# VHH binders against Thiamine-monophosphate kinase (thiL): the designs that were tried, part 20

Target 1, 333 residues: Thiamine-monophosphate kinase (thiL), of Prochlorococcus marinus (q7vei9)
Amino acid sequence: MLKEENTQEILHDLGEQEILNRLRKYMDYGQIDDDTALIKSYKKELIINTDMLVEDVHFSEITTNPNHIGWKAVATNLSDLACSGLEEVIGITVGLSAPSSTPWSWVDGVYTGIKAALNKFGGKLLGGDCSNGKQKTLCITALGTKGPLNLHRSNARPGDYLITSGPHGLSRLGLSLLLSDPITKSINVPNLLKEHAIKAHQEPQPPIKALQTLLKCKPYAMPWNAAATDSSDGLLEAIESLCRSSNCTAVVDHKNLPKHADWPSGKQWNDWCLEGGEDFELVVSLPPNWAKAWLKAMPCTKAIGRMKEGPAKAMWSNGETIQKAMDTKFEHF

## First folded at step 4 (VHH)

Design t12 (framework vhh_7qbe_3)
Fold by ESMFold2-Fast, scan of step 4:
Structure t12 (fold): chain B 333 residues (1-333), chain A 116 residues (1-116)
Amino acid sequence: as target 1 above (333 residues)
Amino acid sequence: QLQLVESGGGLVQAGGSLRLSCTASGFTYDMGWFRQGPGKEREFVASISGSGGSTYYADSVKGRFTISRDNAKNTLYLQMNSLKSEDTAVYYCAAVYEWPSEYDYWGKGTRVTVSS
């Protein structure tokens, strides 16, 4: 059996030299043979981001296998770069820490997921390290070029359209399905929605294509400024963040919430759309002419509301404040 | 859904070599080669992890066959050297789409015939 053979090797038995030899197979251009990666000159501004994923804090092997962990580590980092005006991914470095009792198959799975994400979104694996540690930890540093688009949360203006790059709530539904939550068993979730939700949770997609189309459809006369954030902490938090930074009120219509076509009806499911988190879509505030161009150029985008003068808060079109209904686990202590 | 397409099979004399290829329509984790000879059950030949970092071989092919992959092309290879009459079989490409799992996607197979 393949699985029995894969699960028999642990890091302690391989030793550091063999681990490094195996990691070399993932690296581009012999980078692992050098202490530093060589990056050729770029005339553009560079952007860099570092994220750490820690076992039982940022991921659980109950809901995500090692391949998904590696994919997610890259995808979430690239989502942060996208919100900073990313034009092109140059590459990443990987720091991995794990107990000596960890199977090699786990490390191999993680790097397989990392490489899959890079193959899809761009970039080279510039370097990696593996060290012994009491808890599994992945540290990804990503480097990219900055395009001409200046994205700042403070750029939202009264009169702007509030637009999302894609549907929200799928990752939360996927998590519930993977945990066999009774709530999802109380309804008949269509098979296509189940597949999309589980994939959204395990294999998030950074909004790089959404950002590229936003940039390409900018009207000639518009300045290269827009307001954007990602929705990793939930759609409602993303909207409120834009409101706080721009000192504006967001007005959202219940009928325009960015739901999957087969999304269930009801307050609970609207709450998951607003607050579920880990959707990694762009939430953007745009002047009307640019907004209309982006909506036309990219069909998966949806106008969910408008910005207006007022206090830094999100409200429904009927004038009621949008209330938080879900427990938030955004604090790590 | 994931699709796997094998190529490279054919007729070869004993002691000869063949290279099989399998192209996947998208990303895969573990990939492997299996074979089914005339009147036999399907048997494992070789496997490779998604990264290429781990490879495993059936005892009957160790030292003669080499498995490799090109992830940029989503393509799996099997280099078969020193072929024997016993290697005559239909060779199947298989992939793990979600990990950990059994091989859940299979190609239609490519026939290898080794003559004396």
Scores: ipSAE 0.000, ipTM 0.122, lowest interface PAE 23.0, mean pLDDT 83

Design t13 (framework vhh_7qbe_3)
Fold by ESMFold2-Fast, scan of step 4:
Structure t13 (fold): chain B 333 residues (1-333), chain A 117 residues (1-117)
Amino acid sequence: as target 1 above (333 residues)
Amino acid sequence: QLQLVESGGGLVQAGGSLRLSCTASGFTYDMGWFRQGPGKEREFVASISGSGGSTYYADSVKGRFTISRDNAKNTLYLQMNSLKSEDTAVYYCAAVYEWSYDEYDYWGKGTRVTVSS
């Protein structure tokens, strides 16, 4: 059983020194006492990424507990490292800003979630601070080693298979379910889909296992080069970013959209699959031999289309350009 | 939904040339030509990748036939030179429309080629 607080401690009443003393339980030995973290020498290339999570922009306490916020902050950052060819997480630094009226239990919950993610995916908490701010904000910088796989958006080539590591739209559905959106009440959402969608929104998983399997499936005669990006900004944006960086056209079939088995049918639900965001899956452009090997080795992967020579755009297999729902709502033409 | 429409078939004299065309209603991956002669099973003739960068030919047509495509027009071509009586067949255009299959999933209705003598 958890201890119950008989009074709510807020950051103002604790003061800076006590806040730092309490954060010490989450830090590795000696890290909190210095303005800098010491990193030992590595013989491999290093990759680094910084992400910011801002209250009412990237998270809301209505839909996400503090533990989930901390988890999501780490998972989001590690997703970016994964699509850059991550081998091992070295560690992270955490900048936290919150109003002085914030309960300590909120800060404690966030760091608990951060440590849970690091325990699952790897890495040390190298440093963290807490400052007064009008809006709750988390800034995470992650450092990792780069493995042999060279993942760049510019590596897509005509003839490649376009593959996702998992289903898309779940986080968007989860958000709507948590907000009791009338749209989700107009259809019967099966309990399994509901559970998966809510969990996808609150506890995203960086595609580290997908990356490891992709690496193991590489044909021996093939270069260690592929095109990849994550789908945090939506599947369609991920596809378009590969097209822009590689100067290729992506051809997608409606039949092959990466939908959950119980996903509803219809244009609205296809739009959520394409544009929902926050799914944190890999979107990869691969030569046919490597693509077929990965599809066989990892059942959750799905080929959704092919790359061809042409302008930097995404199109349906019928030749029509794939349009964003937002653009069509405000265009008179 | 995908339609393949063949044209260019007809009667031609041995040693002559003929060009077949196949227009697709949309983008296709790999495309190819197959033929079925009188009293024979359907056989492969030639194929071309979606980008046009790779081509393959049956040994019986190598050096005589050339496959090409114009992706701006969604059109496949088969240039047939030095035609022989053995080339008499119904020629079928085939396309890979669904990337999930390693074989052709859409077929045209065929266009007849008759080579005299």
Scores: ipSAE 0.000, ipTM 0.138, lowest interface PAE 18.1, mean pLDDT 83

Design t14 (framework vhh_7qbe_3)
Fold by ESMFold2-Fast, scan of step 4:
Parts: C-alpha cells; structure tokens; sequence
Structure t14 (fold): chain B 333 residues (1-333), chain A 118 residues (1-118)
C-alpha cells in the first residue's frame, strides 16, 4: 500500500507513462503534443554544449543530494557556454538514465535542481526523457545565443594580464570536508571558509556575471576579442590550455594565487588552489587597459600573472616550470 | 618567487652622478623606483612599462634622472645626474602591480642607500 509520504516509490512500479506525466510538470513547452520542442528564431549565432554526468564518475550521493546533482549538471554546461561568449540562455534538453529500482524522489530531486538553476541563470526546459539503465546518468544539451565578445583560447597575446573571476580550490576543500577527510581535520577551518567550500562543491555557479561585467568594461578602442577558458579541470590546466592554444608562456606570481581570504598557508594548499578542480571560474587573458577596468569593476577577480612570448607552458615568476603535485606525497602534509 | 636585488648605491658629492641597477629573479611587470628619506614616507621616483617603454617621472627628478630597462638581462636601471642633498634616501626597486594598490603586497627589493654630500 502506498503512503502519502512514502519515499520508496520506485520507477519500475510507476511505469513509463506515469514517469512521463510527472516530468511534464517541469517542462516549459507543452504547446505541441509532440516529441519536439519549438525554438523561436534568433538573429544571432547559437552556441551549444553537451555534457554527461555519470554516477561514481562525476557525482556521488555521499557528497551531493539529487537537487545538487541537477543544479550542477546545468551549471557546468552553462559554464562552458559562458567561456564561449554567451549572451542569453535559450534552454536545455535532459536525457536521464537510471535503474528501474531508483526512487521517484531521486528523479524528482534532480529535476527540481535543474529547474532551480534555470530559474536563476535563465533558459527553458525544452525536453526531457527517462530511460532504464544499469547506472545513473544525466545528459544535458544547453543552447544559448552568442553575444558580441569573441572568446577564443587562441586569442591570448604576449603582454596580456592573466586574470581569474574568483577564488580557486574551494570545491576541492568542500569535497574533503564532506568526506570527513583527516587532512582537513588537521587544520582549524573557519566556519565561513567551510560554508563557502561546501557550497562551491555542491552548488557551483557559471561565471555569467563575470562575463557580463567583462563585456561592459571593454575600452572603446579595443576589438571584441579576448582569450578565456573555464577552470573545471583545475586552474593550472586552464592556464596551460590558454598557453597551448595561443602558443605563449604564462608567468604566474606565487603571491597572487587566487585564494579565499581564510585559505590555509603552505604548499599543500597552494597545490589545491592550482589543481583542485570543479571551481568553474573564468580564466581570462586580457590587454592591460581592459584587465585593469575589469579588476576595478569586479572585486572578486584577481590578476595572477602575465602572458609572454615563449613556449606553450606555465611557469612561476622565478623562472621555474609549474609542476603538478603527486596526490600521495603533497596532499597528506 | 620574484626577487628584486638593487645595487649601485653609495656616497657621492652634490652635482655628481650614480647609476642604480635592479636585477629581477624572474618575470617582471611594470617596474619602478621609489625612495625613502629619513623620517619620511616612501616617495615615487620613476616608472617604466613592461609593454612598450612608456616612462613617468616625479617632478622633483624630471630632467635629472632617466629610467630604462633591459628585458633580456632582467635588469632595471636608474641613471641619476645632477644629484642634490635632497636625493639622499634608500632607493627601492619595485614591480608595480596596479591591481594591488598596497605596498604590503607589491614585490619590493631590500633597498640600496644613496647619500649625497655637499
């Protein structure tokens, strides 16, 4: 017998038709009783991105609840669009695969998180499907319009400032805190840093406001060209990606690493700032006058270094190449 | 880490000349010279851009001092001519970061002392 508050209602018992009927509550397009969504005509170029989140690869129920999984799926896709010069989110489509033993409450939670992200960042839920699969998988395709700013990883030039839209390492710290890792127990993490780190891991935000401010700060005489990428794979990888695509050397000031105000001191914590991943901040190479304007307009941005002529690599200001840390040696002390 | 090492300071008579050098261990941005006389605040002397050779001077040194750099040698220079007793100070090499408007977070050398006697 079904109870009104029973969280054990599973997909197998609902059946396909009931699952589809429940998903209709999240859809913004019910105007055509068809398998296709209508998109209005845009007189702008469109940008698209597809990402897949797979259970035990990209998310874990230990660190993220279903609402966080849905939010994160949207936020990570919109971060990719932001780094391509997004002006407006049109919407998304969602493909969800899950074992038939999955509770409906899990699916409902995921879609609730998806809708919350769209309500905050813009866009419509254009389509969604749910199918049987052996592992939980969420596939999102996001669509947006391209604005006037031409962001390309290959647009970095010698003399540019290297700037981040926000602090790095927070998601890595948040993950460690959520797993009750002994490493984070060895230090007294201030409550504000703890809250920010956990939120950064569970509820990342695409750098849409950073992008909008960057565009508004462009000096009149400058072309609408800049170099940008996101830091989903870590700050160091983001910097190296700009170097490879632009064939330039990045020189990073150790004292200017983009750390939270309460961030711990030491090599281990600098390594987490550089390599932690999942921060989803904008990493940008800009000519000095545009860089200075953006730094003034948005206090959370930080200049971390400069681009110079040379081989495609990242180096410290002392001339040493920035080396990747070893997990077992550099994370324990 | 970026380190700045000044050299060329010393004792010189009024009307004389000195050339200060600053060697940077690593990459530098916009560079400048500052000075601090006994019991005074740190004073700007001159700056040079990293991207094109633009130079700026304090009114007190304009026409007497010349700032230059050799990026191949990671070296900044300050040529000081027609020295006055008022030029007596510790001279600091700095990498000037406009996004950090604080002396505490800028890269500074330890300074080189210049004494101008009559």
Amino acid sequence: as target 1 above (333 residues)
Amino acid sequence: QLQLVESGGGLVQAGGSLRLSCTASGFTYDMGWFRQGPGKEREFVASISGSGGSTYYADSVKGRFTISRDNAKNTLYLQMNSLKSEDTAVYYCAAVYEWTYSDEYDYWGKGTRVTVSS
Scores: ipSAE 0.000, ipTM 0.112, lowest interface PAE 18.1, mean pLDDT 81

Design t15 (framework vhh_7qbe_3)
Fold by ESMFold2-Fast, scan of step 4:
Structure t15 (fold): chain B 333 residues (1-333), chain A 115 residues (1-115)
Amino acid sequence: as target 1 above (333 residues)
Amino acid sequence: QLQLVESGGGLVQAGGSLRLSCTASGFTYDMGWFRQGPGKEREFVASISGSGGSTYYADSVKGRFTISRDNAKNTLYLQMNSLKSEDTAVYYCAAVYEWSEYDYWGKGTRVTVSS
């Protein structure tokens, strides 16, 4: 089907009723004024997460187009559900606030991205609304079923392997490239790494496949318990949170940091790998036999260290405490 | 090296109860009970995490058997209630010591349930 967009159409001129009428094409079920959503009965425990994205705080038109904003909003919420033992995505609700001067094409783009992510990862668009606001804001609530795997940060034990589901630092590099940051301009970034980094920042992938593989690799008779967390606030913060909750020491090997094949060498790039943030990978503590099975089944996973008895801290294999070099929770805009 | 010693086996009538114990020479992480009946392969019965916070049971024993542990005494227990002739087996205590699949095993204790 052909579709033409008039970029001169703004929300003020369309009016509330026409906006809602256009949003209906994205809905999977009929609803009355988006005030309720009907969900089929489940005989399983449910998990829920709510997150808010604010313009110039969590996203920017300089670094992401509307489709990327919608995709990212879904993907980041689903990453949180994955770290809680997600089995199936039920769906999401979307609250959108935007100035009346906002083009319809922007709203349409955001919902297109939302739908693309749901089509890839699962779930239905259960409800959505659009209201007037001074600043563009997306509020997403995601709902899923809980599988048999009990994931708690407190389940890490001395002797466990510390494993990541994928490489870290790509989203931070992508952000720098998109902003034309002098730091990235001073080095020759290979084209393949550049493309992967930009994609990681604009189109993050929730670790659903990693979680499914982890579950399938569990040795028989082993308890359905593991320690896991996401790395949205950076790899170092993820490791430290496992240590705090389990009251044990993580020992990380510099040579085993989870870097992209073309990742630059040096302290600055190690710092971005450890603290860059927004990679949305699983960081997992597992017994050796389960760990080895997962590493064999999923090549993108990497063993980065071991858990040991000791104080709740992260240290290098040389015995030095891993020091925070960046404020990964700092506002970027 | 780790040693596991089972006790508490014996002859019991159908519908009766029996409690098995397994003492480890040191602290263990995950522990479990396995059994091998006449002419059968070794099968899983129950397991318990190092902290005692998580337990798992084979469907054939759910509601009848209870696994527990006393970490101060390095001792694992299996409380067996409503025993059936099908429960007749040699029961083995197993432990995960070096975070591999149950790599330490006891010699077994015999349980015979008369019909």
Scores: ipSAE 0.000, ipTM 0.112, lowest interface PAE 20.0, mean pLDDT 83

Design t2 (framework vhh_7qbe_3)
Fold by ESMFold2-Fast, scan of step 4:
Structure t2 (fold): chain B 333 residues (1-333), chain A 116 residues (1-116)
Amino acid sequence: as target 1 above (333 residues)
Amino acid sequence: QLQLVESGGGLVQAGGSLRLSCTASGFTYDMGWFRQGPGKEREFVASISGSGGSTYYADSVKGRFTISRDNAKNTLYLQMNSLKSEDTAVYYCAAVYEWGSEYDYWGKGTRVTVSS
């Protein structure tokens, strides 16, 4: 019983107009036309973010299918909006570039993932385009309304609790599992950890619920100010970014690293927790009473340390500076 | 309300081929095949994206098994070649109906027995 398609439609054979006509099925009701999106007046401050995802730089078909690429593109952009105090997702625009030899099924898969993420997190597909290019590239611009929280990296204060909205290192482990990395073959990875790690890499969740809970937990007497950043570049980079912007020292305890329950023990695995990247969690510096309220309301949050007066650096509780163990490369250049 | 119905299982000689099918009652995103051998835990075999553009395989089956789908018929396939005795298992079809969930729908399984 062979029922596989033996010939795929490719973009070259469809042409630009047919590609755009097929993309219209993903557009939300109420758009004016395929060239212009109508955005309702919100009488609120708006926040906007643009991300570019480039094949072999930001994604690979070895580890991420087209649906996951589309999901991830939206989720990672919404994560950036969340750390800026997002209240509501208005929508996104999508610029897709791909070689003319690309199967339509690839483009359809990407838009299916985009639409799935919007259906889960909110927002409309305000516009989409597809153009010829040598590399597969996705350019997403996301627009949202700003809520009352003024989340800036410079708002960290001595005495604050340093808190993560969720565990770190899962995306890095998932990537290694998908690549059949010998490192992951050297340990017995429990099935639940394996599933969570692969899902974290392929289907990241923007910390919108964490942000909403943080807002609800604000003590009445506190100003609408907190320090936050996302951890897309890794937990250690997120902590150091808060330190640099606020001119404070972060003190982290090894015992309090935000690890999954089944996370392996050892320096290598602590390094992946600190520097793995693509976890897309909030890293927040909060006054004690607000911190305690958020930790109580949302069990997946974890206090990993405290902020104190001192130079802009991250330190272990034993007084040693936290050193980077993994090389960071600029993949854009 | 999504239902998955597997078919194509049976008895086959080592070195032989078998094709499994799984028909979904509606549209699904990612779909996959999992198996559980005698006295073993359930393990991943292969997965395919909703568009059919991307596939993933367990190391033990790579090069021997091919996963594919026909979205017009809401049907998933697993072409199994060069079958080995260790491939003996109940094969389960799984689907992602809602993005952001794990495989949230599962078939009841189809039995594959490979004679040594």
Scores: ipSAE 0.000, ipTM 0.118, lowest interface PAE 20.5, mean pLDDT 83

Design t3 (framework vhh_7qbe_3)
Fold by ESMFold2-Fast, scan of step 4:
Structure t3 (fold): chain B 333 residues (1-333), chain A 117 residues (1-117)
Amino acid sequence: as target 1 above (333 residues)
Amino acid sequence: QLQLVESGGGLVQAGGSLRLSCTASGFTYDMGWFRQGPGKEREFVASISGSGGSTYYADSVKGRFTISRDNAKNTLYLQMNSLKSEDTAVYYCAAVYEWSLDEYDYWGKGTRVTVSS
């Protein structure tokens, strides 16, 4: 309401001690009282990743509420761990920087989203810091145990199937719908596709279930090695990164692009599928027997192409090199 | 367009051995052997991945047949040992070339194998 807007608490008026006291409800075992988190010993290899989300770069108040921002910060990081063979999430740390004029409701919303993601995917909030800054920024460090799968971009081999864990382009479509982009008004977007696209942009899902199914489908005589990468920078970039790291050519068919059932037809929409970004799906290169088992076990997976001997590039089945058509890849500096 | 040419078929006595070859005009992904005997439906025999790292066999030939490939020569092999009269069939080479996950997208014309008792 208007009256509530005029009376909202801001970080400046609360001060550091009160902010810390309010964040304590999200923490376990008084961890917020220390600069370091205590983690018990594990008999397994550990994997760690750090990601940063910056206001007006990675998120906007127009397209995401604070709960979505907190969810996305965790989900994005866990997606990176998944492409490295994650078995179990141990927990996360949160670094938050925001202007002193920021409402407490914004901070509370972000932490609510963080806890919702941890509740769904696993892990504890191990600790965090809060500092004054000109621009809202979240820095998430996630820690997990590594399972038996050795997932490296360099493990792709000629003859492998190229598979994605889910559809691509939804987050880009969702962004355009939330911004009321004229491009989305030039076509009639079905309600189901609209809902899925907006949800994909605001509440991405790390491909943890896809990874668990991939592990379960490994043939007994197969090495625990596969090539995998995250598609956060777009499907085409993910494919090209596998090619570069494995020194192989990827061959993709237009007919087999990983599209939502109601996805529009045409070059522009194929470009959004390939280059839209922020889909956070697992892109995997697998030997045929393991590939066929995973495709059968998990309906949302799709084979999009094959790896072959050749230069480190992605090409269409007609022999043409797949060229970038969209300027959607984010530059971090 | 890809061409597959099978060779090595012929007449052999039960308990004997025979090696089939299939030469492709270019690089192929998965390759496999299928067969069709008199009065029978076409059946799967063996398959091999593009890299040669994965192989699969029908239960009826497991332990007797070995599939292999030489990618430098674009050639597929089937080593058949301990042949039985029921192995009598036309053997077809099949390849994944243009990308297909459901079926092999190119087939050879077949090579006949006759196993006499």
Scores: ipSAE 0.000, ipTM 0.256, lowest interface PAE 12.8, mean pLDDT 83

Design t4 (framework vhh_7qbe_3)
Fold by ESMFold2-Fast, scan of step 4:
Structure t4 (fold): chain B 333 residues (1-333), chain A 117 residues (1-117)
Amino acid sequence: as target 1 above (333 residues)
Amino acid sequence: QLQLVESGGGLVQAGGSLRLSCTASGFTYDMGWFRQGPGKEREFVASISGSGGSTYYADSVKGRFTISRDNAKNTLYLQMNSLKSEDTAVYYCAAVYEWSTLEYDYWGKGTRVTVSS
């Protein structure tokens, strides 16, 4: 069965004005017909973050469709806000640059994914633009209110529990599966693990529910301070970041690595859990009574270690420094 | 393996003071005090990190109780001041012995504190 319309519309044929008119359909109510979105007065502190996603650097159409790209752009930005103590998403602005040969269906898909993420996590689409560019690029600026919880990497203390909001390594496994990597073909990956891994890579979830539960579990006598960071660059990097900022040693037990229930056994798979990246979970350092309350309230959380007095290093429970096994080269420029 | 032995409990009048101690047979990370009063569930009282650098208290005891530790003696203390009838309970010492845990993995047998009138 064929579509009634078989002609693919591209950006060149639509022109700038028509593209902007179509983008207006994604805008939320209350936007003015002007170059500026109006934000109402807030009595709370505001937090803001800007992320740029570039084709073949941050996303690939081989592993993600346009809806996934739009979802991921919002979700990753909101993950950064969550790690800063987000209370409520106000909204986002979107700058999209793409070659004039790009199908409108691609742009439409991206905005559909953006709106799906906002519908799930909160916030309004405050503004959007589309410009001609050699390479597909998506720039998201997100604005939210700051809640009472002060999350800073420097707040970790000796004696704290080191906790993750969820399992690690799934996004790396999902990427490998989507690329048909021989490594994943050498093992029998259970269907449930395969499904979860692919979804983790294509549709990351910002840890907003984990943050909300963490806040609800705070003992009354305890200050509104905790140490947290996200694990977008990998679990080991997240742990090391907390250590550097707090001047504490993190002690991690191999037996307590935050693995999916069906995760394969072996050093390679432990390395992917520790260093895979793009899991977008909270990594939190908490005093014992707050830690236990959060662990009880959220089954997906896991205590992986403890903070102790010592040099700013991540160490195994046997006293050896945790060495990087995966050669990850990050170049921003 | 690890043993925890509490001492210092007894009968005391309202407004009085008691000091509880708990001696561990070896090194521990976090240590804490929990209590269970007549007809009540066990509740958290206070905790202290392995280094002694961080302390935490239940709202009901904050300002009245002080937790401390002497790592050279493997001993935990709870200084209880301005005692109230509501503080009547069996007090349990608990310790984190393994490096990474969600739970106090070792517990003492308890010491009784009775606050009269």
Scores: ipSAE 0.000, ipTM 0.179, lowest interface PAE 16.9, mean pLDDT 84

Design t5 (framework vhh_7qbe_3)
Fold by ESMFold2-Fast, scan of step 4:
Structure t5 (fold): chain B 333 residues (1-333), chain A 117 residues (1-117)
Amino acid sequence: as target 1 above (333 residues)
Amino acid sequence: QLQLVESGGGLVQAGGSLRLSCTASGFTYDMGWFRQGPGKEREFVASISGSGGSTYYADSVKGRFTISRDNAKNTLYLQMNSLKSEDTAVYYCAAVYEWGTLDYDYWGKGTRVTVSS
């Protein structure tokens, strides 16, 4: 017979009180002792966001381990805060729901990933709960302070440069590589691109450094106003959302698509760049002087187009409307 | 009022295979297999979520056992391959029937598996 220590512990065997006792190692002192978290008083505007990650909708254990799931839960939420002008992460709360058959190692792994992300990006684990559920679900509420950048989709103006903080399509490529998709086997994907794509899918980075650089390179006489959104739902959706909120037309050039240096050529790969999703880059509409300063200060940024007067749509430089070619990967309802 | 009925146990030679079944009289959330060997405490073997989307295994059986369910028939399965003498036990089917509990609230009466050398 195998010894008891070789048997995987599941939540059923631990029970609620033991689960809470084990979660204490992740909490800041005193946070789990009460039903409520106490927050430091701030003399700044606060921003708050809640995201829900549901198994087989927002994450899959086929492509991501528990550490990656916990990291992604935090990174996704912080990406939303960054696009609202985040200055400092105060902290997060975690609502975890999972089948009673879930191993403790899964929960431990998720919280390890959560803490790793908070250690990198800032913030405290302010509270958490664990309950029985039919499928695994993480509900993250994040709280931060708002800095001087007034980032709103409606701030885009005709004449602005349209800029991304980094390449797009990497997470979609990473997903295909992790699933051993036949499509990726038809292309010789260099090892560096493989590593970057897989890491982008499993360990996304909220665009906090891009935001900090954008702030630091603002021309002195320019107002603290710009248009920004993240590209979690894909680059094309990000561009279209800026157009809708600002009532402007975006003009994009095929040759200026924000592709990794080793990105494959062809329509399929351009479609993945435009619509792949989960890249969590900043997509910004900026006046020319601020745009040029940011492009110079941060080499990973790329000017992909311009904003002009016109209907709320994205078009190619040849005048044709940019058409959607891919299905939405995730559906919330 | 939920009934769980196990079947498929028996005597098998080391290295052999058995398939256990458990039929529920109604809808269940999570289902799992537990076992109790002679003179030992009951231990976890494998579990499956209500949708079938998540499966978990004890380290001792991972790679050898496969859990699955057929929700149309309200039936849980455990495919046991490469059986070892230490797999000898009474195997119990367990189900989460009441919403909101962290416990398996219903248990079958067990089916005996004996692995001979």
Scores: ipSAE 0.000, ipTM 0.124, lowest interface PAE 21.2, mean pLDDT 83

